# VHH binders against SET domain-containing protein 9 (SETD9): the designs that were tried, part 31

Target 1, 299 residues: SET domain-containing protein 9 (SETD9), of Homo sapiens (Human) (q8ne22)
Amino acid sequence: MPGRLLRGLWQRWRRYKYRFVPWIALNLSHNPRTLRYVPEESKDKVISDEDVLGTLLKVFQALFLNDFNKQSEILSMLPESVKSKYQDLLAVEHQGVKLLENRHQQQSTFKPEEILYKTLGFSVAQATSSLISAGKGVFVTKGLVPKGAVVSMYPGTVYQKYEPIFFQSIGNPFIFRCLDGVLIDGNDKGISKVVYRSCNGRDRLGPLKMSDSTWLTSEIHNPLAVGQYVNNCSNDRAANVCYQEFDVPAVFPIELKQYLPNIAYSYDKQSPLRCVVLVALRDINQGEELFSNYYTIVS
Short names: E, the ipSAE of ESMFold2; O, the ipSAE of OpenDDE; V2, 0.75 times the mean of E and O plus 0.25 times the DockQ between their complexes.

## First folded at step 19 (VHH; framework vhh_enristomig)

Design g6 (from p6 with Q98H; at its last look DockQ between E and O 0.02; V2 from the best seeds 0.00; counts 0 for: pae E 14.2 > 2, SAP .674 > .668, placed apart)
Fold by ESMFold2, look of step 19:
Structure g6 (fold): chain B 299 residues (1-299), chain A 120 residues (1-120)
Amino acid sequence: as target 1 above (299 residues)
Amino acid sequence: EVQLLESGGGEVQPGGSLRLSCAASGFDFSRYYINWYRQAPGKQREWVSEIYSGGSTNYAESVKGRFTISRDNAKNTLYLQMSSLRAEDTAVYYCAKHIYDSTGWPFQHWGQGTLVTVKP
């Protein structure tokens, strides 16, 4: 890798870096009042990390191409070989419209949910749950989800063991506990939202976004990033999805990181970014609500 | 503090086999995916393979079916089993771990490399 070139580009764009003010926690205590727990029988991976990666790359690339006319600042930071790849992909996709490189006004964009449908054959969205007491839920809105498909992602700030999450954890039902103790705070409100935004601003390199913050808004760019609203299964509602942990590899296109709905809390990132996906346990029909095999444990 | 030390390189005949090792220290090896890269004389470094913390693997098309990556978490060691070697496999082989700088830009931390020479 040409490290000197990348460092030079980084230095030109560092003025866009949003600084996250470090929090110094005095008298810290670990007091997780609400945690999600993965049952022992669901700890095995249903699909490979490569299958997860392949699905995410396919969806993220489609989202990037759909929004290509708004990506010009990001493209200016990429090597010419990467820019040429996307220009070639656009030319093949349109087949017979050779002026698109010079006339972007003629391009149309689809909503992210439609891109998901065109890419995976199904789409999901949050809506009022079929369970009165549950509030929001997540539904298959178009198409059929095949068994083993990645259906959603659990968004949020990722905390390594012993990182300070005290204020964020108080009464927070959206904390996901990974098998190795890594925590993901998927709450889209309050201090959790502020922390995620601060980390997102900290990590931005000019026009290059290192994570997706739109899951915190009403206009979501990554339609998979609704997993925090998938309700738990019950005796009356069998699970149809499970959680699966995934570490983002270093061979991940920098321009596509803008769609990852997770960001590490710590600035010193010696660990890979943890993501959590939801994987279909069976075929799921249009109109069905998603229910996970994950239980909430209150300590 | 991250340290990667490659070994096992040497000269080999075409069609032969070789096993490379990468001893890792300064981080919790079991939690990280690790890569092999190579750089032939006068060429850019190219990615060869990776292995995730959970054991999943991926390979460059040029080595698929001939190379096998593996890891021993108890020994903090990454391996690359190379078979059916060709002259085009002649390169310095590096193991690499991804790190992020203070702004989140990804970089590779490299070992010093081990030379593999496949005789013509």
Scores: ipSAE 0.000, ipTM 0.140, lowest interface PAE 14.2, mean pLDDT 76
Fold by OpenDDE, look of step 19:
Structure g6 (fold): chain B 299 residues (1-299), chain A 120 residues (1-120)
Amino acid sequence: as target 1 above (299 residues)
Amino acid sequence: EVQLLESGGGEVQPGGSLRLSCAASGFDFSRYYINWYRQAPGKQREWVSEIYSGGSTNYAESVKGRFTISRDNAKNTLYLQMSSLRAEDTAVYYCAKHIYDSTGWPFQHWGQGTLVTVKP
């Protein structure tokens, strides 16, 4: 009986070590390849904020158009000028499809993963990690990820340095630490889930969702919101992605906020919403698992 | 003010090659992804290719393996190398930059375009 418990604990620990930042920090001396060196001047940006924003907007707009028929309540709240723009986009899309398929206009809603593939040329999804006892991982399911592409987002509740995260942090391997000390809780279970949902509910403006909560479910609307399951690199598995911080601009389409997988713990209108994206460090082939450099050293 | 100026268009035989250029000004070119579009006579404008600030590229299926997008940040210039050209590639080609209005709505800033004609 004691042996099974110990095995279970050991398995949990093995899973934990690939995700828990403090553990990785303690073992940095043993895993030098897990370190990313970034010049101070670069502020740890592999791609520009403009490219990050452009990519996100491209994906989110595509998702919105795909689910356009389900967005009637949101559309009713938007200015006519914005509605017209979406209608124009839909018209162009339908004309393109008619030309190709001569088939009946059933507005076939595509899966979010398919939309991602159509938009970026690749798709990603969660699956069992290739690492023993790591649990879940993230894989390129279709297409080729080019170097420098945004491949995922780290979802979760965003905490400022001064905000309490004590209870949420206990035994939580999904705490991400930004360079400036901001924390993101990407746990989709327990107290973390409850907190995120609570904040999501708080910030909702009628039919307008100001963040994505679907990453907490089996039916995700934003296929990029799986970054919390990207495992850390090891000596045997080099990192093929890195974390990059991104602050959502004040000017952001309100109807597309529903796809942002992050929410601030405190309602502070003065602080931009922090997001973390994962960026490809090299070309990544179909079938490959994503591995991150969790630790960045600013030199 | 953002400016994009396409050049390099002309007549070419099927199977031939052509290199288009897009000169950019009015913004930090190195920080933005840029696109190529084309519009054939009587058809809608279609996306051809994009290149990100980090150098990653994407292509429409119709041009994959034949077209290569590249950029020279020092010259603020975007390129499209076209090979194995077909009659179906006949179009006005545009370079485009994504911009955002005051609401955050993304839209394209277009150049004047350059005409590519593929004919025997």
Scores: ipSAE 0.366, ipTM 0.734, lowest interface PAE 1.9, mean pLDDT 86
ESMFold2 (binder alone), look of step 19: mean pLDDT 78; pTM 0.783

## First folded at step 21 (VHH; framework vhh_enristomig)

Design j1 (from g4 with Q108E; at its last look DockQ between E and O 0.66; V2 from the best seeds 0.00; counts 0 for: pae E 2.3 > 2)
Fold by OpenDDE, look of step 21:
Structure j1 (fold): chain B 299 residues (1-299), chain A 120 residues (1-120)
Amino acid sequence: as target 1 above (299 residues)
Amino acid sequence: EVQLLESGGGEVQPGGSLRLSCAASGFDFSRYYISWYRQAPGKQREWVSEIYSGGSTRYAESVKGRFTISRDNAKNTLYLQMSSLRAEDTAVYYCAKQIYDSTGWPFEHWGQGTLVTVKP
């Protein structure tokens, strides 16, 4: 008798494609709305990889332009053709501002959240969750999030299936499991933070940062890198976002990698960097908290 | 190859209406968000509206409440219904798809545009 129950649990466990902490799986029976059913693995993607990439590149480029004066060292390493492209973009922006604001050339750097709003029409930020004892949550702070929009990224160290994550996983509620078994440690504290920083340091190429580590601090450069704080949906609060896996293509602007909030645990040049984005399942209004399905069952 | 062809432009009186079309080809139209831009004479190109693959829409403040973006995925066509047109709406209108080059540089692919002239 106990063997059938265990087999059933094991089978159910195998069907969970997106996972957080294992203890949540034990409580799934009590909250059926926390489960997302996907009929086929191929249908798990709400939006195309190209749309994900396009959105990220758009946001990252806008961030880069906003902080252009701080990017002198990076710019010095870029081909002249790329530098020229950025200069052209800046020229256009300045002309637009001059037309609108007789205001003095103070290259006013905007906050990353403001850049996000200007770029996508909405902004998100972490705040105290509306759920009691949930700690932090993620909210739409400004604008309307359209259905199908990338609303956040899940930051963290990326582990392959065969890589040891035992110590990092102990008591860590920020472990995200991808469909293929890849794990992302989104914890911004303790050993997880140390590991991420170590890897970030390892992969740095002089002035070129190959990943964003600012999500570990109070001064976030990538405003999307708050996905680890998106809370699970409940029976009372339906999910308004879902997780979607994305592999960073080999062709990615090197100067924009500094905004990628993920880093591989092992230095493997052959494997694409795995990212996880959160995608809006519906229009989300200003002031709403983001809620996801922590568990996706691929049937 | 991505191709976008705008049509439907013309002359219209203030307060009038016009519907623009953009025929898309060379990609799976249904899977991508598409945008409208416009460029007035002597001005920079500005974003007007966008529609996501799921049908959600966004508008510039200058056209909000007056313009409606829509899509027909079966026809691979993007539309812009313009109403309550103003002189300031005079511009060449472009439909655009975001793409990236071989270096990963993001840019908008535009059509040839269609001219809208609002005059008494």
Scores: ipSAE 0.471, ipTM 0.793, lowest interface PAE 1.5, mean pLDDT 87
Fold by ESMFold2, look of step 21:
Structure j1 (fold): chain B 299 residues (1-299), chain A 120 residues (1-120)
Amino acid sequence: as target 1 above (299 residues)
Amino acid sequence: EVQLLESGGGEVQPGGSLRLSCAASGFDFSRYYISWYRQAPGKQREWVSEIYSGGSTRYAESVKGRFTISRDNAKNTLYLQMSSLRAEDTAVYYCAKQIYDSTGWPFEHWGQGTLVTVKP
């Protein structure tokens, strides 16, 4: 009889009757590995929100310009003043490419990782972790990451405090808990993937994408969106990045929202979209793996 | 209203040094990264260096090891220490802050510039 009862409860939970599942929140509160902790002596933020915004816009603009030929439908919906600014930036970029015509191949779009390198002076990518049991990790593949640089973004569906997260929280190591109780589900598989894609489709306005869904695929358009694979620090691996929370401003270039790897679970336009970036705690050399100072402690 | 005022330019011999300053007002200076740019006669304006709110820095390849950017948040002042100056460094130097239009689109607010001349 327990199996039949459990099946009935599972079917009710699938119908989003989550309001009576407090044990998931209690388990997250009592599991020190699933709740974020920031030591009292360190502030939540290493750099200003303004620097985060400026850095993301710089990268997103460069990604948009690199893919400009494929943005025609989006461009048709933008104000002429914005289109003019992109034409000016593109003219400068083409001038630089002409100067570098000693390359063997003709002008072609660069890979997103190359755009990141050209924009910030470094690239990151996921690969097999240097930790035997950790699976994937994130590495600096080119260049030097200076202290205080934004090196990655934590992707996923954003849940406000007390919103239902069943089912996705069970056995899910990719749930990031913000200091105020906001949750980000960075799992790129299973139910988590389906929920993200559903929310992404819900918010899409014709050709305008309100979030990045490519972090769920093999061809990532935003190379920063690999933060869910940054492993925690350990006794043998000191942290070299930290997490920093960031709310997207209400006024944000609509054509660049396609690179935000986060989307709100609820259609609540009164709350700003929460993003999480990873910020370098020191200079990080080419070839190093990223490790975060994320701990979970029951308060 | 963002205001940036550069100073410290002048004439210098090759191999010499200069320190440029940029006085900032009209915004919370400590929260923003600020950049140096330069424009040589007959050339387009080019990025030189920038410094973030937390103190980290970036440099154009042509100036790495010779120029040092710094900031004093108590005085709302950005600095560029230039050493081992060469004729190619002759330019008007500008500090710049990223600002936004009504759509959130970023662009640079420029100072008035200060002339650096490296004379043979």
Scores: ipSAE 0.494, ipTM 0.798, lowest interface PAE 2.3, mean pLDDT 80
ESMFold2 (binder alone), look of step 21: mean pLDDT 82; pTM 0.810

Design j2 (from g4 with Y33W Q108E; at its last look DockQ between E and O 0.62; V2 from the best seeds 0.00; counts 0 for: pae E 5.4 > 2)
Fold by ESMFold2, look of step 21:
Structure j2 (fold): chain B 299 residues (1-299), chain A 120 residues (1-120)
Amino acid sequence: as target 1 above (299 residues)
Amino acid sequence: EVQLLESGGGEVQPGGSLRLSCAASGFDFSRYWISWYRQAPGKQREWVSEIYSGGSTRYAESVKGRFTISRDNAKNTLYLQMSSLRAEDTAVYYCAKQIYDSTGWPFEHWGQGTLVTVKP
């Protein structure tokens, strides 16, 4: 199917969705079903957007390069200058691997967590929380996280202010509320998972993925995308990360969008894609669990 | 236009010290991380150190404990204080800022570099 026909169907589906939005907004106004309380005392940006962008691009490029042999369809769509830069980066990464004159030899791909470690000097992963009754948490598994480093991303479907999130909000502790009312549904199960996968399929352009859906699976391609499992701090566990909101710039490498663990609920391009990163408030040692200082209530 | 001008290189004896400077202009210096790299004769450029906009620092293992990166946002200047210098530290030292082309691809904007020579 031609991409123009699929685009036309998406535009009609988008228009159909808009016809029901005012009804949902009026009902939410009468009977607000979900109110998120975010403390106003917290600063939402402790490092620059440029530092966030640079970190994400560095990690995403390393992940892309690690899987380079499987990116051939995507590479055929890229400008030669960009493709050449990846080939130059491959040469630099393999500078110390000049064994037996094997100029075409490719090492086994590394796990995404190892790429994260090689790129940022640390790695994180989800595991059972050190807090009884908290369920899962996120831990530094290798290396040391320096203060101010981006350590994780909050995955999920992004809803603009007053877009419908019904039904996914019922009993859903993974809804993150941005300071301006944007919501991110980070639940990797149930209807939340189905909605994310539907939006991911909607936005896909041939071989080009516009978001990462692997955070919903057991084999995560973006190892940063575990932030929905970071627990809030308590009297026994001081916060060591904060949340920071980040809008993806309009000029973003298309081949790297496959690692963004967020996707807009509405296909309408009226707003930039919102991402949320977690930023270290202090140096964090190997083995420590991450705890955030944001307070969120789901009603 | 982004400009990075390194200075402070020179000849030094083993165990000596030098302080490198990188004067920056053409961008809001305080909002960006910035890095030092070096290139020894016959080697590819290697990363040395990095400082985030918030002041956090990172170092290559080969220089940790001997080099200190810092920034003065009021002067738009990045520094690299090098101590306990060894012959292996002989290289051209560059400061670098990541920039983006029209496709969104990041690449480093480099200064012209400053030569550090540690005599055997």
Scores: ipSAE 0.169, ipTM 0.603, lowest interface PAE 5.4, mean pLDDT 78
Fold by OpenDDE, look of step 21:
Structure j2 (fold): chain B 299 residues (1-299), chain A 120 residues (1-120)
Amino acid sequence: as target 1 above (299 residues)
Amino acid sequence: EVQLLESGGGEVQPGGSLRLSCAASGFDFSRYWISWYRQAPGKQREWVSEIYSGGSTRYAESVKGRFTISRDNAKNTLYLQMSSLRAEDTAVYYCAKQIYDSTGWPFEHWGQGTLVTVKP
């Protein structure tokens, strides 16, 4: 009799694909709505990789333009053709503003959240969760999130399946497990923070940051990099977002890598950087908290 | 190769209605969000509306409540129903899909556009 229970638990554990919360695995029987069933691994994607990439590039480019005056060192390293493209975009933006506001050219830098709203029509931010004792949650602060939109990114250090994460995983509720066994440590504290910063420093190319480390601070440059705080759905609160894996393509603008909230633990130039995005399962209104399915069962 | 072909433009009186179409080819239309833009004479191109693969829609404030974007995935066609047209709606209207070049630079792929003229 005890052997069947253990086998059942083991099978359930093997089917556990995302957020590593051991206590949730034990309580899966009590919260059936927390499970997402996917018939095939290939069908786990709600939106295309191209749409994910397009969304990220759109947001990152907008952020870059907003902070253009702070990017002088980075710009100095870019080809003239790329610089010219940015200049063209700025010219268009300024002409649009001049038409709307007779106001003096104060290059007013907007907050990242405002840039997100301007770009995607909605904004998200961390706040106290509506769930008791859950701590932080992620909310739609402004606008309407349309179904299928990328609403957040899961930040953190990316570990290959064969890489050791034992010490970082102890008591760490922010370990995300991908379908293929890749792990993302989204913890912004302790050893996890140190590891991420170390890797970030390692991969830096002079003034070029190859990843975003600001998600570890109170001054977040990428407003999407808050996905680790999205809480699990409950029987009373259905999931309105899901996790989706995304590999950053080799052809990614180098100046925009500074907004990627993920970094590989090991320096491997041959492997694409794994990111995880959260995608809206339905329209989400202003003021709503994001909830995800922590467990995906591939049947 | 991505191709977008706009049609349905013409002259209309203020308060009138017009329906634009955009025929898409060269990609899986059902999987992508698509946008409408417009460019008035002597003005910059501006975003008008977009529709996501899931059917959710977004509108510029200037057209909200007057324009309706829709799609027919079976026909690979994007639509823009325009109502209560105003003189300021006069522009060349473009269907657009976001793409990126070989360097990863994001940009919009446009059709040739269709002219909408609102005049008495």
Scores: ipSAE 0.579, ipTM 0.846, lowest interface PAE 1.1, mean pLDDT 87
ESMFold2 (binder alone), look of step 21: mean pLDDT 79; pTM 0.789

Design j3 (from g4 with S56N; at its last look DockQ between E and O 0.42; V2 from the best seeds 0.58)
Fold by ESMFold2, look of step 22:
Structure j3 (fold): chain B 299 residues (1-299), chain A 120 residues (1-120)
Amino acid sequence: as target 1 above (299 residues)
Amino acid sequence: EVQLLESGGGEVQPGGSLRLSCAASGFDFSRYYISWYRQAPGKQREWVSEIYSGGNTRYAESVKGRFTISRDNAKNTLYLQMSSLRAEDTAVYYCAKQIYDSTGWPFQHWGQGTLVTVKP
């Protein structure tokens, strides 16, 4: 399709979006919270927040298209123009899709880690760490990770500053502390798991999931959501990723929220959802384990 | 309004080189990744390369080692240095920026393209 024709479809969408805006605005409405940062560029920032968002949406859209046959209930909630856009994207992905539609069990659905590879040029997965006593770690399983790439996401329940987190923080090595005091509980077991699933059920809107709960299971749908198993650097293992905090914009495709591996503890529309991504500090080769520069305060 | 204007296309012999440019305006160029795509006659548009705000790059396997993407944030300009050109590289080349509608749905804003023809 030529660029003029695509712009014509975009202008037609602009004419119709007014009729859908009240419904979308009610479901995506959010009092914005201005994230306050010192204007000086942080030495932790390798890539802009805009590129973080763009990368996540590219991956989430690819995951959605891969799973398209299982998204029928969600698609029924979307405007026809959005559904048509997904059909167009699917057609471009495979020219012979119609001829192969009866082969869904054998050829048309890839594992999420393969989708990650097709989308970003690399894949990651958890495995036994190369550190003697660390247990699990996260490895580049396929491809090359270029410096500045979003490699992973830190999953878990998000607690605002001064919100209660007890009991879950005692002896819990999966608590991530953001610079402003926001906490993310990435523990996939015990009470932490129960709390996350409770918040997920609370926020669900019919077939529309407002977060990804599959990172708590053996069959994760967002292959980026393994960041809680990235080990800290040591004298023998220099860091090759850093953490970068990211607030999810108030306007976000509702059907793609199912891949956000974070959910707010309280249902408060005044605060944006905090996510944390892991960003490569250098090129990372296939087979390498990821190590972060974050330190946990001993409790 | 996002605007992308490609230039630098033309005819070249096999093994030759060309440098494409894309002038960008209407957004903070330094904060966004920008991509090159191409479309051969009768074929679907395909991704070629992209460069992120931090300077990291990605390439399609078909062009890796032959094409180099770069950006000049001071001039709001994206470049594609093409070398070792083959007949299969004949296409209209587009730069593209991911943009969002009122629901946050991501789609591509395209330039008008610049034609690259590699003689048989």
Scores: ipSAE 0.670, ipTM 0.877, lowest interface PAE 1.3, mean pLDDT 80
Fold by OpenDDE, look of step 21:
Structure j3 (fold): chain B 299 residues (1-299), chain A 120 residues (1-120)
Amino acid sequence: as target 1 above (299 residues)
Amino acid sequence: EVQLLESGGGEVQPGGSLRLSCAASGFDFSRYYISWYRQAPGKQREWVSEIYSGGNTRYAESVKGRFTISRDNAKNTLYLQMSSLRAEDTAVYYCAKQIYDSTGWPFQHWGQGTLVTVKP
C-alpha cells in the first residue's frame, strides 16, 4: 500500500516542473492555486513564437531609434542598406512629430518605459511589492495590458542541462527552469552578476553588444528585462502572467541584440539563444502587480 | 508568397459605417499579428490597428472607440469594422504583415489597399 502512494507522489513530482528554487516547492502544499496545469500538447505556448519575435523586434527597434544618437559606433559597423533603413524610419518619425508639435526638433530621448508605452500601449516597471517581505515586484505603470501580450522578459545567463550551475545555484532564488531543463540564472548580484558580465564581455564584437547587461544596473535600457522580479501568485492573488520559452532565431538584427537580456553560458554558435518571456493571462490594469505561477505541471 | 488583398472600401457619409476585409494567403495566418494602415491624400501612411494571434488588439488614438479589428483564422481573413466615420478617415486602407529580410530586419508586406471616402 505505501508503495503506490510513493509512486503516485513520484509521478506527480516528475510531472512537476518547478521553475524556481526548491524552497518554493516546500510551500506548494499550502497554495494549490500556485500550480499551473499545461497540457503536454500545448508545449506551454500561450502565444506563437512569431508573435513573440514580432513584439520583441518592435520594442527593440523603437528603443534603438530613440537612442539613435548614441548608436554611432554600432551604426558604423552596419551595412549601408541597414543604415539607410533606419534613416528612413527616423525621417518618418520626425515628420509625424512635426505635424503634431510645432516645437523645435529637440531630439528628446524618451525613457525606455515611455518607449514601451508608445510601442505596446502599456508600460511595466519594478517597484516595492504589495506582498509583505517579498521585496521587489513588477507593476503595470501605465496603460492596459491586454491578454496575450508580452509583458516582460526573464533576464539572465542561460545554462544547458549538462552545464554546471552548482555554485551559482546556491541560495539563488532567481534560477528559472525551462520545460526542457535549460536553466536561466536571473540573479543580478554576486557570482551570477559576475558570470553574466563575463559572458557578455566574451561575446562582444567591438562596439556591438550581443546582449543587454543594463538589467544588472539601475539604468535599464530594455524595460521588459525585469521578469525575475515577478512574484509568485497566492491564493489571494491569482496569477495574471505566465512564463513562455522562446528561442531567438539565428537571423536576428545584430544591432538589436544589445537589448536581449540573455546570454549563453557557453559559447555555442549552433544552439539558439533561449529567452523566457512573460505573457499576460488576462487583461491587466494600470497599477496592478504582476504575479506568475512558479510551478507548472505538464499533464 | 505572402499575399494580402483588401476589400470593402467605398463612399460613405459622415457618421456612417463600413467593414473592410483583408484576405491573407501564403503563410500560417493564425500565428501572426496583422495590422491595418491608412494613407490619406498628401499624407504619410499611418498605423491604425493591429491584432495578434492571441486575439489582443491595439488601436491608434484617432480611431479608438470607433474602429474594431477582428480576425477569422478559419477564413484567413482580417476585418476592420469602422463606425462613426469622419472626413479625416478618408484614406486608402492597407492590410499589413510583418516579414523579415535576410538580416532579420522587420518590414511590412502590404496589400494593394482599398479606398474609403467619407463625404457628405
Scores: ipSAE 0.856, ipTM 0.948, lowest interface PAE 0.6, mean pLDDT 88
ESMFold2, look of step 21: ipSAE 0.562; ipTM 0.826
ESMFold2 (binder alone), look of step 21: mean pLDDT 85; pTM 0.851
ESMFold2 (binder alone), look of step 22: mean pLDDT 86; pTM 0.853
OpenDDE, look of step 22: ipSAE 0.606; ipTM 0.846

